# Designs tried in a protein design chat: VHH binders against Protein DOG1-like 4 (DOGL4). Part 171

Target 1, 232 residues: Protein DOG1-like 4 (DOGL4), of Arabidopsis thaliana (Mouse-ear cress) (q84jc2)
Amino acid sequence: MSKMRNLVEEKFLEFYESWVIQLELYLHQLLIAHNNNTMSETELRHLISKLTTHHKAYYTAKWAAIREDVLAFFGSVWLNPLENACSWLTGWKPSMVFRMVDRLRKSRVVLVEAQVKKLEELRVKTKFDEQKIEREMERYQVAMADRKMVELARLGCHVGGESVMVVEAAVRGLSMGLEKMVKAADCVRLKTLKGILDILTPPQCVEFLAAAATFQVQLRRWGNRRHYVTHS
Below, E stands for the ipSAE of ESMFold2; O stands for the ipSAE of OpenDDE; V2 stands for 0.75 times the mean of E and O plus 0.25 times the DockQ between their complexes.

## First folded at step 16 (VHH)

Design zg31 (from zf24 with E103S; framework vhh_7z1x_3)
Fold by ESMFold2-Fast, scan of step 16:
Structure zg31 (fold): chain B 232 residues (1-232), chain A 122 residues (1-122)
Amino acid sequence: as target 1 above (232 residues)
Amino acid sequence: QVQLVETGGGLVQPGGSLRLSCTASGFTFSSYYMNWVRQAPGKGLEWLSGISRSGSYTYYADSVKGRFTISRDNAKNTLYLQMNSLQPDDTAVYFCARYSGLSGLTPSFDYWGQGTQVTVSS
């Protein structure tokens, strides 16, 4: 395993590039499935399972990387500025996916009353979990400010190896707290995704996953266009 | 001039093994995600496997998962496909392809090899 920031960034950059390419290939399969009425329920469930496994693989890789360098995920080099600007605690905001659910085509993929009720219950729960994490982040930022001020005061009085050690210990503590918080946010993301897929039928799951992947891919393309305009 | 040249195809009996190679030239091979794609007689293109730029991350279609292994040697600008437990349904022309991104919402491969024929029969 890598212990240096640059090595973590290099490794995750390659991982993310390949993960996005595979997502693009899965998106094509989802769009074919959505437009082709001949796929069996078993075939649709298998495709949904592949997407679920793919998303879990992302979090497995991410959690390994944040153990080494959680700060690499704040302003990530593998994301363009637009993707970074749209991030909520190093990833997508969980409640955002309900906007995609609301966009499901009613004439082809009709949501029944029971599904609408369960989705609304899940949306409320997801927003509650988001607010809890946001409150914890606010507390963390206040604690960081207080801790930093104390360490800066110590450095003003004593300059040497002991001051460096104290600052390093404080930074390690900050990183550990941030890692825990990022993992908590990712757990809400995974729980929200699973909840939606458990409520939807296989054809509805395909349409939802296609919409989500399309948005992710388009956001990346829009941000890349903005980058070239800025640097032209 | 970008070129991808496949070798290693041939006739093999069911249960046999074969190793395909693809030599790349005219571009920085180590900067690109590379793929193997096949086309069986009378059928469309089927994506089989992909590999990240350094070789650290690999992906497989379900039809070949556990039987085929993709790898690369960036010093030699060469992509490999190790095919084990070959079945008659694996009979196809095998192509090496460079991934170039999306065209619209469709995955695009901007350069393809000429293909190498693999025939699995008794």
Scores: ipSAE 0.788, ipTM 0.919, lowest interface PAE 0.8, mean pLDDT 87

Design zg32 (from zf24 with E103T; framework vhh_7z1x_3; at its last look DockQ between E and O 0.63; V2 from the best seeds 0.72)
Fold by ESMFold2-Fast, scan of step 16:
Structure zg32 (fold): chain B 232 residues (1-232), chain A 122 residues (1-122)
Amino acid sequence: as target 1 above (232 residues)
Amino acid sequence: QVQLVETGGGLVQPGGSLRLSCTASGFTFSSYYMNWVRQAPGKGLEWLSGISRSGSYTYYADSVKGRFTISRDNAKNTLYLQMNSLQPDDTAVYFCARYSGLTGLTPSFDYWGQGTQVTVSS
């Protein structure tokens, strides 16, 4: 493990802490917009755009960081254990957001038939893309048990420049494979988010984003208070 | 004892500039995300800007983006707000505040300065 891993972790920890604080401030704006119904359609679209830009900023920072050290995202020091337990390939599981849309539909959100149809089509497509990535990860894990990897691990026990170089090249290859898979998963996340926002009206987008942000910040808060969770 | 003390407020003409400072004591300043918040006469609190613990990441409200710059000097335990292109509607009491998280679902600040008055008029 290189010392650069620690530097990437420290830098992204600071980034993520500030990104979450800004998300909490945006959540407050979303809740005010939702509860008071005083904002115009153009004001709602502007707020939705700010949230979309904020999420894109996260992926911009993440992709820069994984280029340097993708393994930092599989042992995320900026996430608590509960957040890590709910993670799927370094982030939220794309199909999870449809459960959130379903919850809103049961409470207050009135979706027209055309929206329901488009959301179901998007859900099916998202599950398909998700399963494709899961199969790629399975192939990656199987390759780790390959005889060539066992041989490289044995070679790494020998002191010498040639064996060190071969092991380093193999580790770089493994990291590049993980980076490609993480980026693929993040693309599915972004496509899913954009797809939902394109289907929903601006007031419905505000409700959805408020619910998503509420879940994200509450999950973090619950995990930070894990000693208060009753084991029933 | 935690203290935040703002200085640098005053009277400026429209289009002018002003630099606010906030000196922190009684806590490890370099460990906290810090904020500038203002309150105009007869109005509620308006969050303006926030800065990460080392100063590497900054955020701004739309009303001040491109005109105000937040910065910090952790060696001096001091937070700054550089205000340019000031407008009459920037007239307010400006507060330095430490973010503490959510109370319920409302952003909460556990420590505030006493505020410094900024008046933009001819």
Scores: ipSAE 0.798, ipTM 0.921, lowest interface PAE 0.8, mean pLDDT 87
Fold by OpenDDE, look of step 17:
Structure zg32 (fold): chain B 232 residues (1-232), chain A 122 residues (1-122)
Amino acid sequence: as target 1 above (232 residues)
Amino acid sequence: QVQLVETGGGLVQPGGSLRLSCTASGFTFSSYYMNWVRQAPGKGLEWLSGISRSGSYTYYADSVKGRFTISRDNAKNTLYLQMNSLQPDDTAVYFCARYSGLTGLTPSFDYWGQGTQVTVSS
């Protein structure tokens, strides 16, 4: 399926491509760090900081882009269908990372009781925040369907310049609401990520970030094998 | 056939500047993420900088951040590396490399130039 791209989509596509490549480079460093027991805590913290900064940069770019066209992120053309299918409000679902942590615990990562407790608290909080956002989204959808969509539909039956202006205004209103929801979701993502990294030791952080990055790049690879994504 | 040719290397004193160029041919240059990599004597390959296909987004290794600037001219099929405040530890062979994705979980570059020697010495 090919989709026509607007300027926002084209720009963000290029950004995301470059961002992912940089993530792949960082992943390599994370893997090296994970396999190298001689790295100092300072070095590990520095690496962690680079990754966190990289993630922050993504959201900075994203938020700038969604101000222009939030709708571009609902059905992102820079993602393959698999990636899109795995998205929750234009990104990863915050509660998913706890499953990742659980998997790490079962395999390699040894957490002390205090860490486990804190992670569970964070899990509960994250889930609550997700649900809150979902409720807001539902409320928004209902409200918009009752008012704005009906207006849009009615206006769509009219031909004329004035009608077009009114429709555009209505669409802008809808977009603003969506933007708020997306930002709220992103805040939960960032908060959750920070929370996890604050609980884990530097070596554990490296392992977690490596796992997360691996998952992301593999998901992209798996999706691309099934669905070609045009990057022109 | 794909070809990358680096130029601009040479001998420079500490604190000096050099501008490297990499001319690409045999492929659509503007479609690829390009990189600079270097190899110092007795050391492994070090990634230095990357640039998106249009040049709008750039990334740098900590070792060169603030001193080196990557850029490109797609009309000329040329990649650039402006190197300022050069230090003795910047002495290396510098390569232009085309990013090709992951092999396994390792970043890979499918095409490299022959490299250009940069020597920083008093």
Scores: ipSAE 0.879, ipTM 0.961, lowest interface PAE 0.5, mean pLDDT 92
Fold by ESMFold2, look of step 17:
Structure zg32 (fold): chain B 232 residues (1-232), chain A 122 residues (1-122)
Amino acid sequence: as target 1 above (232 residues)
Amino acid sequence: QVQLVETGGGLVQPGGSLRLSCTASGFTFSSYYMNWVRQAPGKGLEWLSGISRSGSYTYYADSVKGRFTISRDNAKNTLYLQMNSLQPDDTAVYFCARYSGLTGLTPSFDYWGQGTQVTVSS
């Protein structure tokens, strides 16, 4: 398989790099807000809105890019190997984000019983949606394997260009189905994020967003040993 | 060695416009995310804007969004900041800065220009 980057990969690499730098800047603001009791509720809600908008901008750019080449998002060149290994359908696994909420409850965040109940309901719904997507993906994999085997069997007395064309056709059919599944997974991610932020108070949202951004930034740093700036 | 030189500052009336330039040398300018930062008298540093390697992606602080426009010309190794609708609270020394990653969890900039003074006053 090719190691060359295509135009979709190169454009998204630049986008993602700049998007992460801006996330780092927002993380700095979140950490200040986390440690500062003088910020008003209005200021906290504005910061939360900036983070929400930043995450939506990521998906806007991603959805435009997957229309051109969804397969670029499986084993992405803009992610290091650790980030890729942690990926579920080209992103974070929605149900696992509740471990972050659980960690906050054990350390700094006090939730009232109404919030706990709503979070448990959201956790269950998120896991259900997640499993539904996993079942759909399994069906696509089986359907593509069956089609590929039938096409290769029909051409079994010939090798070369026709075998490549059969594989290429199977990949193109898979890409259309994969785009649909990736968007469905992203919708679960966005619904889960919105649901958590709707349940938490503004100070609690700042805590959650700071923890989430810290984890994402640290995961990238831990996985990057060959990515550094050299000085002349 | 890495060098960043800002020009284009000056005295301007409220509502006026200025265009700042930052000429880069000693490194591959087109390989770096670049930024504008300012420091008002007696205040700390305030990040204003950043721009991706090709110039395709730009970001702005709320205090300047809609009034300031960052751009770059990689063929001329130059970063720009177009500043419109200037007000007295925009009075500051303006620096261009090269993004270098994180120190701890804080974004850091390893090379800065000398700065150019912008004064907005009647």
Scores: ipSAE 0.633, ipTM 0.872, lowest interface PAE 1.7, mean pLDDT 83
ESMFold2 (binder alone), look of step 17: mean pLDDT 91; pTM 0.909

Design zg33 (from zf24 with E103Q; framework vhh_7z1x_3; at its last look DockQ between E and O 0.74; V2 from the best seeds 0.79)
Fold by ESMFold2, look of step 17:
Structure zg33 (fold): chain B 232 residues (1-232), chain A 122 residues (1-122)
Amino acid sequence: as target 1 above (232 residues)
Amino acid sequence: QVQLVETGGGLVQPGGSLRLSCTASGFTFSSYYMNWVRQAPGKGLEWLSGISRSGSYTYYADSVKGRFTISRDNAKNTLYLQMNSLQPDDTAVYFCARYSGLQGLTPSFDYWGQGTQVTVSS
């Protein structure tokens, strides 16, 4: 029997596939710009703006979709298992992006002391914001395991008017709570991305964006290269 | 077996409009992200626009955004490019291309049409 996908999953699957294809096309432009010293600062800023706009478009589409079905983003059908295993609250973990920044510092990219200080401040703030969200998720999980919430789940199995209304209210509350936490995590992601791009020079931004896009597309390709082995 | 055939090119004056069509055969057209690419005389290939499988999501190069509109009709296996406000630097051969993924880190298009000439001249 075939497994059905709901409308939110079908729409976002198509969106994400096309969004990744466009990211792959932009990656090509980033790699050309990285290897070509003849591009002007104006040309670099335009390319950076295209990537920033592309990332904002992802979150615009995502936030519309989570209003309809936030659970679709926990174990997403548009991601392979490797991509899903690397997810933190429906996306990349903000603090881990600084490993790419650390790699840039070890390459021919030279960061001045003012940039290093600002990046460390951003890393600390990013980790603080992550920890706040993780504590809120823990409180949410504890609330779900709370004896009163288990009682509400038991009442939902009962056929009847008052019990049904109480369970429906509890389920709506859980969904709204998850949506808020996902949006909060996405806001940390956007703040972190913007903060890094504000600190780096345009050539450094191109190198960072190329590294980030390369990782994302390679993770997808690596995860898609699995082959099934049939055993008798 | 896979075939892409562009039509609708021609000579137009600056400010004019053209509508290009690309008819597809030999594959399930509705399963593929489709693209328009052009090559101006003496220049390399320039990606212009792409469209998702259903047509719900479209993307444009800055050089054509606001002037060109990509669309598709999956029932007719046809890709379209509506080109408005044409300028002399839009003069090129226009190709329909099927996206096939990355080769290494480079985007790859595995099937192309023969191209249709668009000339914008007074």
Scores: ipSAE 0.733, ipTM 0.904, lowest interface PAE 1.2, mean pLDDT 86
Fold by OpenDDE, look of step 17:
Structure zg33 (fold): chain B 232 residues (1-232), chain A 122 residues (1-122)
Amino acid sequence: as target 1 above (232 residues)
Amino acid sequence: QVQLVETGGGLVQPGGSLRLSCTASGFTFSSYYMNWVRQAPGKGLEWLSGISRSGSYTYYADSVKGRFTISRDNAKNTLYLQMNSLQPDDTAVYFCARYSGLQGLTPSFDYWGQGTQVTVSS
């Protein structure tokens, strides 16, 4: 398990490094697009599509990795402590993006009433979904504490091959539950992102995506200034 | 000192193929994200492709996707760009570049090769 864990971490670390670099390149394109009022709607939509595809690729890779070791994503070694501290169930908290939208509205983005209404509806729905997941997580944690963790603790007091096998089986069972939770959270993230992009105009989407990407890369930068993360 | 040297450029007919190489020295090649960038006459720099430190993950610009393939041999400290189905608009100087992170919000490359000329003409 340890070896597998290390391999999963190593592989995903490299993936994430590359993914972030590509995000940085896309961010540059987004910023150019935002500052270029001559770009056609088709061009903007194409850029948006590229970003959405990039994000989808992240979750594809993530889901593949969590099948092998979901625990690697709790305390991700490819993230700095600040990034980890800002994580909710191994990623960004879905409701956070609405704060970002609000900030954009206060600064330069003008939304029509219909958009505002739809965003509010989405906000409520997203919050509900988050809470649902949190309740499920709580339920899961209680179940773990009552049965599985006690069992693991008992087994941990015994030395032997059979005990190791039983412990591994128990850990696998627990991991499956966590995987389910993580996937559920990711689904809410993806749904929320899609919802926002469906409400916004292409220029607004570009601005939103730029803001989101900026936040992500800046968070990483700020965290790294305080805590060096070795990626080689 | 860090050095990148591109080779493999030349004249090729439309539809033809070329393989570019970039030999790195003066740094741990396998620790860095590497890129191919080109500059056509009278145009700005265009990012074409990037590759992770092990070579396991690759990215491409739309302009070259499906036609170009980036790869690397870390044992040889060499970056490659296989270019197929070349078109006249692929005529440019091609550069190997080491990614160095963001300056502000702008992606930066700290080391470049001298470039190699690729000319696609009938």
Scores: ipSAE 0.884, ipTM 0.964, lowest interface PAE 0.5, mean pLDDT 92
Fold by ESMFold2-Fast, scan of step 16:
Structure zg33 (fold): chain B 232 residues (1-232), chain A 122 residues (1-122)
Amino acid sequence: as target 1 above (232 residues)
Amino acid sequence: QVQLVETGGGLVQPGGSLRLSCTASGFTFSSYYMNWVRQAPGKGLEWLSGISRSGSYTYYADSVKGRFTISRDNAKNTLYLQMNSLQPDDTAVYFCARYSGLQGLTPSFDYWGQGTQVTVSS
């Protein structure tokens, strides 16, 4: 049992390492496209499609992994401590992505009023969906505490013990509930990304994706390069 | 101490095949993501393919996807590139390279082979 969970962590660690390297290569292509101004709309759309496919590949791999061991995604071994500290329900917090959208107001490609309105509507909806998930997770945490108390009481009362079956059922229920919450959060992430890309023009999509990828790779490098401070 | 050596290049006709090999020494080959990169005459470097440390995950540039296959043998410290359906525009020097991450925001490779010439012409 435990060996199967270890294998999930090992497999996803290797996957994530390679996925981040490919993201770094795509980031370079996004920056060339943004700075060079010579790419056609067809070329830009193709590059945007490559990034969209790459992000979808991440969620395909993640959802396969959480079917096996959702707990591997809470305090992930493939993330450094800084990345783990910045995680919200096993990934980026959906509403935070709009901070990158705000940078587009300063870009050479100006947002029109219709786009600003649609982005504001999407921001409000994303925050609402995010808060709904947070309330569901809070209820889940309370329910888990109640279930643990009931289990501890039962284990204390059984002398000859069939406690193994009770513990296994509780762990299964915990994992299924967490899997549902993680998938719900990931669906909000994907809907938010799709919504933004649907509102933006191809040059604006390139700027947005470049900003998002830059933040993600810099956060990883920041955590990996951190210095520790000694108090004398 | 670190060395990468490519072999297997040569002259082939359009539609032909070649298998490139890269032998690594001086580092723990099985711990690193490895890449194939090419440079056509008078052009810049083009990343072609990458492979995860155990070989479980591979990535390809659009120009070679479906025609080239990257693989590795960690017991032999060797990286491979199987090239099928070769085209005249595949003519280039092919390099084995170890990825080191971003320098600033530019992809960087800390170790390169000397390159092997592939020429596709009738």
Scores: ipSAE 0.795, ipTM 0.919, lowest interface PAE 0.8, mean pLDDT 87
ESMFold2 (binder alone), look of step 17: mean pLDDT 91; pTM 0.915

Design zg34 (from zf24 with E103A; framework vhh_7z1x_3)
Fold by ESMFold2-Fast, scan of step 16:
Structure zg34 (fold): chain B 232 residues (1-232), chain A 122 residues (1-122)
Amino acid sequence: as target 1 above (232 residues)
Amino acid sequence: QVQLVETGGGLVQPGGSLRLSCTASGFTFSSYYMNWVRQAPGKGLEWLSGISRSGSYTYYADSVKGRFTISRDNAKNTLYLQMNSLQPDDTAVYFCARYSGLAGLTPSFDYWGQGTQVTVSS
């Protein structure tokens, strides 16, 4: 079984490494588009579509992997310690992307009042969905401590083969619960990204996606530098 | 000691096919993401395709998607580019390149081959 878990980690590590490299290539294209201001609306929409497809590919691969081993996503081997420390339910915290929207300083078109209103409505809804998941996770953890952990502790006093099967079934149930929570969090992430892109104009979408990709790439570089300097 | 050598270029008619090979030496080929990049006469470098260390994941530029296929044989330390439905605009020097990460916010490649010339002309 441990061999199967190692294979999930190895496969997703290779996937993530290549996915990040492609993100870096897309970031370069986004920065060129943002700086040149010569691309048509059709060209900008195509570039935005490439980025949204790339992010959807990540969640397709992630959901396949968590179906096999959700625990691999808690303290992931493909993320450095800084990236892991900044994770909320195996990924970015949805409400944090609005900080990037707020800090866009080089917009080619100033956000109009209607956009500001829609972004604020989306921010409130995103925070509500986020808090709902946090409450569900807290209840899940309390239930583990009160019922499943007591059951596992009691089973630890029994040496029979039946106790191993019951423990395995309980752990499988816990993993399925975590998988549901992670997928719920990822759905909030995808809805938040789609919502922002639906509100913004194509040039504003390019600026937002460039800011988001820059943050993700720089966070990885800062963490990798710290690792090489302090653990070399 | 690190070396990348491209072969397989040549003259081909529009609609034809070519297979490029890149032989790597002096490093653990199976540990690196590898790329194909081209440069047409009087133009800048254009990234075409990349492949993950085992070959499980591939990416393509829009200009070649559906026409070109990247692959690798780690036992032979060799990278391939199968080029189909070649067009006059595919005329360029084709380079094999090893990805090294970002320099600033720009993708960087630390080792390049010498290039192989592909000419698509009647």
Scores: ipSAE 0.789, ipTM 0.920, lowest interface PAE 0.8, mean pLDDT 87

